# Ledger of designs, part 12: VHH binders against Radiation response metalloprotease IrrE (irrE)

Target 1, 256 residues: Radiation response metalloprotease IrrE (irrE), of Deinococcus deserti (c1cz84)
Amino acid sequence: PTALAAAKARMRELAASYGAGLPGRDTHSLMHGLDGITLTFMPMGQRDGAYDPEHHVILINSQVRPERQRFTLAHEISHALLLGDDDLLSDLHDEYEGDRLEQVIETLCNVGAAALLMPAELIDDLLTRFGPTGRALAELARRADVSATSALYALAERTAPPVIYAVCALSRQEDEGEGGGAKELTVRASSASAGVKYSLSAGTPVPDDHPAALALDTRLPLAQDSYVPFRSGRRMPAYVDAFPERQRVLVSFALP
Below, E stands for the ipSAE of ESMFold2; O stands for the ipSAE of OpenDDE; V2 stands for 0.75 times the mean of E and O plus 0.25 times the DockQ between their complexes.

## First folded at step 1 (VHH)

Design g1 (framework vhh_gefurulimab; at its last look DockQ between E and O 0.01; V2 from the best seeds 0.00; counts 0 for: pae E 18.5 > 2, placed apart)
Fold by OpenDDE, look of step 22:
Structure g1 (fold): chain B 256 residues (1-256), chain A 123 residues (1-123)
Amino acid sequence: as target 1 above (256 residues)
Amino acid sequence: EVQLVESGGGLVKPGGSLRLSCAASGRTFSSYAAAWFRQAPGKEREFVSAISRSGGTTYADSVKGRFTISRDNAKNSLYLQMNSLRAEDTAVYYCAAHYKGLWSYTPSEYDYWGQGTLVTVSS
């Protein structure tokens, strides 16, 4: 666990260093620090992207959403950064092998991607402006042009007070056949700040009378004392901030 | 340690097809980029195709449009589908693995090699 933590920290440093030299965070700007490497968009089937070190090209799947493309690009850049750090690579090989090594590398590249697209300064600024709220989560996702899930994890990592974040969305109820079955609000992703041992499981239903559900229904932000709706039925007291967006609601649960 | 074993080579007529397989031992295959090289009699070993861990593929110009590289990590296997074979494709074909997960044109950068399988294209 300590080795992985150290590796993640190093990846964040690499990403931060690389990012500091960029003229922006748009697709073109993201490539600015990679001399001699070109970016190509093309159909790639089920693949999101690839890095070709011999031809010095990053390939991005043109068939996926732009948001996903940007993250993929940052991920591929992170691969390049990781490979450029001999010490990190050596340490990883010393600690991990086989499939585990691959998994760790991919995880690190995701960490690098997130750090590149959502720099600490941006997150800290949003937390200062909006607090650890569902709105902060929404703003981060929008400003960084990343998925709400990606933003959720990054925000949670930088949040000092005990808070659980969640992305909730409408899903089809399992029991209803092919027809227009009733949609229920469920947790799609959740992450907690450091020190918080609790998280909401994906698929956890949110009751209709919960502030998160009300916010989605009214399309108005709602903040009030309420509870964390655990799948077990446990209700943990929390101050809830719910920010609705389209068919989803971004939620923070501030724990006492 | 990864052991690579090629199979599927043989005699085929020009215009024919072959599918080569490379079986990797252990649970480590997914951690490697993989490549096919070939060596014709009296010639140097040359790059044929490679596939990254993420599935990115590249081909030598001489085989583009005719050969397809693929991998099955669940089966710890690498494949080379060879179509429209030509006499000049005659060679021993080698499977190779690269631990960095990226491929290279440079044979010396690969960590593991198979023993090779002979492909002969002749009328």
Scores: ipSAE 0.000, ipTM 0.235, lowest interface PAE 14.5, mean pLDDT 89
Fold by ESMFold2-Fast, scan of step 1:
Structure g1 (fold): chain B 256 residues (1-256), chain A 123 residues (1-123)
Amino acid sequence: as target 1 above (256 residues)
Amino acid sequence: EVQLVESGGGLVKPGGSLRLSCAASGRTFSSYAAAWFRQAPGKEREFVSAISRSGGTTYADSVKGRFTISRDNAKNSLYLQMNSLRAEDTAVYYCAAHYKGLWSYTPSEYDYWGQGTLVTVSS
């Protein structure tokens, strides 16, 4: 019911409409719906990319990771889609000004990028097949070729049951100079389904006897009754599904 | 706070025209983004057309070129002019408003709703 929520919904629908006409989600396919716009990869220092509507060019930094390049491309495409929607632009200018307007536009282009790379139908299919699980999160990241963090936010938004998702990984304690101490399992990113009032902050430690830690240690998926390990020390009961992948564990906490 | 009341629905033959009205009481439409949605029997509520606070308009692909949304702030009313009506346009039509908000394709983004007016297109 907020102005921002309405703009986000509009941006998702612009991305869905654009995506429906594409032959795929590779770099060439993503550009297929944009006539007269040139895509160029080049070194851009600290910038990820840019869209220049005056010269009809999208620039992507050649010196960042491939998955970041694809998300940046989807972000710049979303800029072009938003700019082409006179009514949305008019509404945004009515509601926001200056730096706040620029922040909202950037937020909307990130929403559009996520919607373009991870369509609702893909997420809904995975939720139907695997349920709201760490495995669904892993499959979304793999199939959409996006970071686990990007997949996590998108999956949480479409999850109906009360669930908290988290990406957890080992981190090195920094003691004795630049030498490493004992490795600690911590939350790297987290997002909750709509209506859930709780959050897991980045950096929250996960106890070594927790199912998430056990799954990572054994490299085997583990699902059982356990708890959400909040930073405060509170242990809220939850059904935990932990799916280890590479050097991380992807976790869902299903709440009662 | 605002109350919305629709009118103008009825039975019309294919190819005919109808003009729907939505009267607002309490506050003026100049503070609202407003939209028309419709719901056919046994179907979900779908977007038809919207008008922003600045007067910009948008239309669903299925009605573009046939329907026109407008508002009259002096009469505190929203209108939908429907031309070249088809059997698939048969539905209950709803007026929706979002106070100081942006218009949206999504029904849940709107704060206020009318009770609906039935439009039947039948030969």
Scores: ipSAE 0.000, ipTM 0.228, lowest interface PAE 14.1, mean pLDDT 84
Fold by ESMFold2, look of step 22:
Structure g1 (fold): chain B 256 residues (1-256), chain A 123 residues (1-123)
Amino acid sequence: as target 1 above (256 residues)
Amino acid sequence: EVQLVESGGGLVKPGGSLRLSCAASGRTFSSYAAAWFRQAPGKEREFVSAISRSGGTTYADSVKGRFTISRDNAKNSLYLQMNSLRAEDTAVYYCAAHYKGLWSYTPSEYDYWGQGTLVTVSS
């Protein structure tokens, strides 16, 4: 495994250990595991938050939405967890330096935040109950109170069979003039389980007769044999599970 | 399916103590985050205390230092030891459980609820 993969695994372990001691994962509960650290909300302009280890303070921007504050808190907790793990710090300093090290640290803290907000047991339970489906994706986002995109990445990471997940939504084509244009269902975000060698690019159009488009149009879930609609025009066979909500559809493509 | 049954409520004088129990059946209790809520007449159901699947505890500010939540997974039971009771603690107390999930201050997040046990603190 790469140095980055090993660091991500360790960060998930640290987040899991921290979370195991918490009564819950709402903002109020997230701080219960950090002895001697003060949580302060204050205006911070464009910054979402900060962790100050010298003064034992986590700062959260009081001017952002509560769901953003919760993610930011989990991210700053992850900074504290990372700073407290000498072996992880040593491994990172052996492999990375300068701007790259800072990028890796921020990446790891996002991994830690996701693991803290979406613990493995929750994801595994949803996979057991619903399978690797669009419904499981919707349930994870709802239960963990996170964006569909965050849930999509976390679900894909723990899905064992070969599956591509996607969030698809209506978008307008760029018009040549004023007044609007045709609406088109496109992939907004996508991620695949480990070992899947295919990608489904953001912006890829979904044909009007595809189960995802039909599910959105009827506002009813639809599951059937169909295909992955790659941007190239290739149609790879897949079992499609499409779960519509509002003006988007959450999709899984189960591959052979 | 999980069934939750509270017991231990009753009439108690201010300053007294009471221990509530909640027996769970149908599934292994260790798979649940669990909480106590209470509801006084005419008020919304409010959070009292919670215990995570791993045993971590939290308390509403109004009960901290006076109430102690605990669980016995071998007996599939949840407990609330209530000391130094006050008139404001008068309410129907409910146990709640969330299968393989997180606890919350919000009642709608819980999958299972008991029928409630009345605690009356009065002279």
Scores: ipSAE 0.000, ipTM 0.144, lowest interface PAE 18.5, mean pLDDT 84
ESMFold2 (binder alone), look of step 22: mean pLDDT 85; pTM 0.874

Design g2 (framework vhh_gocatamig_d2; at its last look DockQ between E and O 0.02; V2 from the best seeds 0.00; counts 0 for: pae E 22.8 > 2, placed apart)
Fold by ESMFold2-Fast, scan of step 1:
Structure g2 (fold): chain B 256 residues (1-256), chain A 119 residues (1-119)
Amino acid sequence: as target 1 above (256 residues)
Amino acid sequence: EVQLVESGGGLVQPGGSLTLSCAASGFTFSRYALAWYRQAPGKKRELVAGITSGGSTVYMDSVKGRFTISRDNAKNSVYLQMNSLRAEDTAVYYCAKLYGSWKYSFDYWGQGTLVTVSS
């Protein structure tokens, strides 16, 4: 694998090791493995948080939503874990310098945060119980208390069969000056399992007759043979599982 | 290699003013957020003020209205203007570089500059 892929794998190992000793993944439980580190909440403007390794302080912005605070805490904990791994730090300093090194470290800490909040064991259990489905995506987001977008990337990475996951939601209605057009269902985020070369772009329209649109309209899960609605207009055959939740639908496209 | 060098500390009477400066090198200064921290004897280090690459600022509640953080990208410097100083402001003040992402973490510190507020 690439140096970055190897570093990400190591970061996931560090997060898994840290998480194994915790009683849970709520804010208090996340701090349980960090002796001598103080957690402080304070206003931080547009910033989500900061970690001071020399004086053992983690700062979290008090003015953001609780789920974002928790992801930020997991991110800052990942900085502490990364700094404690001499081999990983040595490898990173050998491969990267300056601004690129900092970008890679931030990427790794986001990987660590996701792994800490959505451990492999949780994802694998959900895939065993529900399969690679929109329902599995919904359950992961709910149980881990993370955004559907965060859950989607984590689920796709651990999905073995060729699958595309998507979060779709209604767009705002056209302005009244244009005749007050109806709301349109569009792809908000998408990620594919390893080896899948196809992608669904954000903003891609989902036709009204698609299972995803019908599931949202009826408020009932739908699973049937249908297609992937690519932005180009191409319709690739797929088994579609669509799970409506609130004003969005979580979709999996199982490919041939 | 990243370097941060603080200066401007000293002895000042209560109610007085000081301006701290931090000179940075080894990175593209204009792209990063910078912060001032302080540590009093026997206490943990705490965030005093921060400034983003775009100029947005954050302050600890006890210094709001008294301290002002600013930056000069042409000089690769960040400043902390400290007014109406109190005995509780006595500490070593440190400059820190924050990473350039939506989540800010840091591990680059200067050597610090001592501020003593006493009669």
Scores: ipSAE 0.000, ipTM 0.175, lowest interface PAE 13.9, mean pLDDT 83
Fold by ESMFold2, look of step 22:
Structure g2 (fold): chain B 256 residues (1-256), chain A 119 residues (1-119)
Amino acid sequence: as target 1 above (256 residues)
Amino acid sequence: EVQLVESGGGLVQPGGSLTLSCAASGFTFSRYALAWYRQAPGKKRELVAGITSGGSTVYMDSVKGRFTISRDNAKNSVYLQMNSLRAEDTAVYYCAKLYGSWKYSFDYWGQGTLVTVSS
């Protein structure tokens, strides 16, 4: 829907404006932009964090890993930014209510967090240096210190040519099995550049002879003509760039 | 319309040198990365060297130390200086635009210039 797309665009603008005033995007630097907001780290059980607008307090769970704290802080900052934009709030209340409004707000705050941690200038520089490739995806995740999945969505949003990105990893049966089980490379997450009418679903198997599987097996990047292995069994021609990383492979499918 | 025209190829003896040139038009040259690719008969096209608008360079391992990519934004041109040429460097060399409107079709590649390294 256009209303959600417009709200996401505004949220990205707010995040970019906030980020422009920061000395950097690490957790310490993000805290420098908290004018009039008290930040507290404390044990919070299963909850990662909270924003209390009445008392201008951001709470971050002290028991989670630092990179998760950083994303949570960016998410809570996005709550504060959203609540400070009267036009955006009005637009959201015109379109959504109840549980759906809460879900949209949380979605927008994840969008804001991603935009804050992965500024457009960084993404554009990586696209210039490496093209719309698995390597660009790996570099974005590394330089922005975010998950490959977060980087995948941000990269796809700014990629102009028709490209599908995917994060693929081996099946859990191998990791848990006593005496071993069948090994299977599957799509864990995927997203495509604007205007691409195709999607890969999570869980889609990647054939053993596909460049992504070969790159993972050899631990060497591979780039060659191959195909998109849709779950339906359709195989669409694509130039595949596969970048192996630890026990996963970061893939781009450039479409004709 | 993006146009990339390669030149400077030819026959050269092993250990010799060549400079390839690529004249570009139809886009704002200074904003884009450019690259040289090569394709030997029966082989896949492979990246040889690339240069970003920010000045960073990338080389395939087999040419590092022997080849140098450079650009001249005033002349809308990218160059590949090839030294210490080997028979394995024999290929058609293509100039490519890499960012903004990236495609793998020949519409984003030049016509190519043949380099033959032979005694």
Scores: ipSAE 0.000, ipTM 0.093, lowest interface PAE 22.8, mean pLDDT 82
Fold by OpenDDE, look of step 22:
Structure g2 (fold): chain B 256 residues (1-256), chain A 119 residues (1-119)
Amino acid sequence: as target 1 above (256 residues)
Amino acid sequence: EVQLVESGGGLVQPGGSLTLSCAASGFTFSRYALAWYRQAPGKKRELVAGITSGGSTVYMDSVKGRFTISRDNAKNSVYLQMNSLRAEDTAVYYCAKLYGSWKYSFDYWGQGTLVTVSS
């Protein structure tokens, strides 16, 4: 395992351990395990939050949406957890320096945040109940109160069978000037289960006759044999589960 | 001019079967998704089944396993095979054409055909 992979695994463990002692996953409950640390909401401009280890304070931007605040809080808690693990911190300092170290720390804190807000038990339960489907993705996002993109990455990581997940939404075609240009369905985010070498890139168009498009248009969930719509034009056979939500469709592609 | 003409409706007993047809003209049929909608008395129009140009299908939950949507591009027609009909299936059924581009909408409707399921 790469140093980064090991660090991510440790962060997930830290988050899981911390989460196990929590009375809930709401904003107030998330702070329950952090003795001596104060949570303060304040205007922070463009910054979402910060952890001040010297003053033992977590700051959350009061000007952002509650959902974003909650994720930010989980992220800042993850900072505290990371700083509380001397071994992990030492390893990171040995492997990374400068801006790269900072980037890696931020990545790890996102991993921690996701793990804290989306416990493994929740994901496993949803996978058991709904299978590795677009619906599972939708349910995870809803139940955990996280973005579809966050849910997508978490779900993919714990999916054992070969599956590609995608969040698709309508976008305006760039080439058509400021006027009422035709909207097209495109991939906004995608992630695959471990071992899958294929991926959908952001911006990949989804054909109008694809099950995902039909699901979004009809507002009905759809599951059927179809294909992965790669940007290259390649069509890889897959069982598609498409779950529409408002202006987006959450999709899973089960690969043979 | 785009035209959609539904046929095949009628009176049927519970448990019976009907096949609805929709003949389309005035557009390149093979390029468009089609759908069947229904409107029961006092209720809102609802999507029953849809089919893409590529043949992908979608169904409302209450008709899954009982209804089948299909298309014949050579005949410019879309069909709705309805089996195991129930009283709750009583409605005017409409054929609809999807926009040529992604629009979240259907832009043309037929006149509808009445399906009555009654003992």
Scores: ipSAE 0.017, ipTM 0.357, lowest interface PAE 7.1, mean pLDDT 89
ESMFold2 (binder alone), look of step 22: mean pLDDT 83; pTM 0.834

Design g3 (framework vhh_lunsekimig_d3; at its last look DockQ between E and O 0.75; V2 from the best seeds 0.00; counts 0 for: pae E 14.5 > 2)
Fold by OpenDDE, look of step 22:
Structure g3 (fold): chain B 256 residues (1-256), chain A 120 residues (1-120)
Amino acid sequence: as target 1 above (256 residues)
Amino acid sequence: EVQLVESGGGVVQPGGSLRLSCAASGFTFSKYALYWYRQAAGIERELIASITRGGSTNYVDSVKGRFTISRDNSENTMYLQMNSLRAEDTGLYYCARYSLWGTKYPMDVWGQGTLVTVSS
C-alpha cells in the first residue's frame, strides 16, 4: 500500500477506536472521548472550524448549517486524534513536507471524520438491509446526518460488487437568459466501488427519459435495467436504482 | 507572546561544526512539531529538517548524515547539530512551528534567523 493509503487506514482505525467509546454520535457525545477539550460555537467567517491544542478548544463556525457543523466537528476531532499518534506523524513526515504535508493531513482528517460519523458497522448494516442502492445512500446520509456526497464516498468504499453511485440534482441551464431557463438534471457527485474504473463527472447531464429523471419527476423510487449516462455519450448497461429526495435523486448503477 | 529565537550561528571553515538553538516561549513547546529552514542568498527558503512532538526526525537529502535535529521539551529548546559543513550550507537558518489551525498557514511562528557562513 502507498504511504497515503496506509495513513488513511490508520486514521480509520483511530476514528473507529475513538467512536467505539462514545455514548452516541450527537455533538455532545462526539466530544466525550476528548478529556480536557472544550467545544465552542462562534462566528468564524469563511472558516468552518479549528482545533487549538494550546488552549484545548475546538471551534465550530456557528454560521454554517448543522450538518456541516457535525462534519467539521468530526474533522477537528480527527486532528486531535492524528496529533496524538506520533508514529503516524513520523510516517507522514518521512513521506511529505511543507504544504504537501499539510494537505495530506487535511485529507486524513476528512477520512477520520467520515469514519467517525459513518462507522463501518452502520454502512454494512445499510448495505445488508437495502443493498447497494440509491436508497441505501439516502439512508446513510440521513442516519449519519452527513451530506449526500460524504455518504456517497463512504458507501462506495464499502461496496463489494461493481457499483457506481451518484448524487443528481437540478441545475439551471447556463445559456438561457434571465427568464426562468429549463432546469436540467445533472450529476453533482459520483463514486464507484473498488475495482470499477468508471465514474460520472460532475455536471454530466441526465436525460429526461432516464430512470433517475423519472424518479425525480414522479417522486417515486424507481429500479430497472438501464444505463450509466456518461458525458461522452457512452451508455453503459446497468441496473439502476433511483431514490428521489427533495430536489435531488440518489442513484446506484449496478454494473454487470 | 509566542516566540522562537534562533542562536548559534557564525563563521566556520569547511568541514567544521556548529550547533544551532531555537528557544521557544509563550506556548506549550511539547505540543508542536518544529522545523528548521534555511535560506541562501538569492534562493528561496527551504525546509531542511523536522522533528515531531514525539521526537521523530526527518531530513532533506542534502543534510542527511551531517545534520541532527533534536529537542528538549524541559528546556523549550530545539537544536540543530551541523557537522561536516560545506560552502553550500551557508545561509540564514530559521526555526518554525507547525500550525495546527489549518492548511492556509502551515508554519505560524518563525524565528528571526541565525546566520551560518561556511568559508575557507
Scores: ipSAE 0.017, ipTM 0.258, lowest interface PAE 7.7, mean pLDDT 89
Fold by ESMFold2-Fast, scan of step 1:
Structure g3 (fold): chain B 256 residues (1-256), chain A 120 residues (1-120)
Amino acid sequence: as target 1 above (256 residues)
Amino acid sequence: EVQLVESGGGVVQPGGSLRLSCAASGFTFSKYALYWYRQAAGIERELIASITRGGSTNYVDSVKGRFTISRDNSENTMYLQMNSLRAEDTGLYYCARYSLWGTKYPMDVWGQGTLVTVSS
């Protein structure tokens, strides 16, 4: 365990404690545990949100998608929870300074947001029901109403077998008629379970003959022995589970 | 113009077989993946079988091992061989075309449908 691992564990405890008292995880329900803090939506340019403890306000960018607004709200709530934990805040200031301290706090607030929106019980239930699969990833994103990328990181953290998860999508979503353009299927995000030292880089192309591409093309799930298509060209053997949804495919690579 | 026409539907007993055909015109058939959808009363239209440009196939679990999708590029026709038919297979069967890269759902082209009734 590292100091960062201990801080993440504490942040998950804070999120779980906060979440236990809430009637739900929709925007209105998330605010129920915060007394005297006002939620305000407004245009914020490139910034997703902010927590202003001086004026008791949480600001959320009105010009981003609803699921992103909700994740941002959970992130800003995590800032408030962290600031309320004197021991954690003191430990962080003892171990980090300047830009590194800010980076660690942002990382912890993302951990808190994920824990709040995707409780361990939900993730464990889905892993029990579907296994470490692309379908489990899709179900988590749907049930928690979060991005596939957020769900992917949370699912990987709780997956015990050696698995690499990936979200793959076409380069562009333009409608085309007969003989549409040759857009590539690429990895958009990836995360591996604990102990797996390999990762798929964002932007890695997925070959046309790969099960992930085949699942997207056929619009039906496909699970079979195949490989992890690393950007280097290396093809590591893996059991591939590919679940297509909309214009993307959610993939798990189960390693030996 | 671009068109898909289904045929081969009919009434069959449980355990029987039917072969559906989907005849295509107005486009280069060999360049497209093709799909069979089914719509039964009271449920939404569902994708049941797919075939890629290269002939690779995929199926929904409820028809795996019973249905076989195939294509004949020289005849511009896609087929669905349906064996061991069950009452739950009753429905209107549609063929559809989708451009693989850069085209969003829904499908570009649909046929008019062909009715399959499995009754004792």
Scores: ipSAE 0.000, ipTM 0.196, lowest interface PAE 20.0, mean pLDDT 83
Fold by ESMFold2, look of step 22:
Structure g3 (fold): chain B 256 residues (1-256), chain A 120 residues (1-120)
Amino acid sequence: as target 1 above (256 residues)
Amino acid sequence: EVQLVESGGGVVQPGGSLRLSCAASGFTFSKYALYWYRQAAGIERELIASITRGGSTNYVDSVKGRFTISRDNSENTMYLQMNSLRAEDTGLYYCARYSLWGTKYPMDVWGQGTLVTVSS
């Protein structure tokens, strides 16, 4: 595998090993494996958090939403796990430098955070129970208490059949030929299972008569044959599962 | 007061050798990866060598086989042995501490630099 793929796999192993020793995945349980380290919440301006191994402290910004605090904690734990693995650290410094090394480290710590908060066993249980659907996406985000976007990427990584997942929400568009204030349903984030060659771009409009738009409008889940509404105008046949929640709709497109 | 202090720079002839030291104070030296950078006139600092907490080393191609980075955790000191020096090795040499603490700025402590001049 590529150096990045190998590093991601190692980071997931470290996160899984750490998580196996925890009584749970709530914020206080996450600290169980870091004996002698103090968790402190305080105002931190634009900084989300910090880990100081010298003073044995993890700092989390008290001014951000609880789910962001929890993800930030998992991210800082991943920094600690990475820092404690000489082989991984050496491999990263051998392959990457400068700004690219920084980007890779942050990517890996997000991978570790996701793996810690969304264990493979949880994802597999939800896929078994609900299938690779918008409902499975919603359940993962709810049970793991993570953002829909984080859940979307984690779910796609473990989905075997060819599926595109999307989070869609209303937005205002000041496009050419349009006045201000018009709202349309658009894709906010999307990811696909392994081997899918199609990409559903962020910002792609979802037509008003699409099951995703109808599910959001009625606030009722819909599952039916329909299509993937690519930005190019192409409409690829797909079985659509649209699960509305709050002010958005979580969608899966099962490809033939 | 967290500090890194370089020493050992000087004037040498091409083909000569120098050994640079980076003395650390005010933090737990053994818990950090450490780096050597150099800066030639008019150029941004460039990374040249790194050493992990466990002693694993990495080098840029231009110094591989000529430079050796090492560390002595008991003396809180990192070293750079520079052999077969060339005119293009002339510059200020800095040591730095790498930070992984959720920051977008990877190096959080720098030394003052020590000057290496390679000339006849």
Scores: ipSAE 0.000, ipTM 0.160, lowest interface PAE 14.5, mean pLDDT 84
ESMFold2 (binder alone), look of step 22: mean pLDDT 83; pTM 0.825

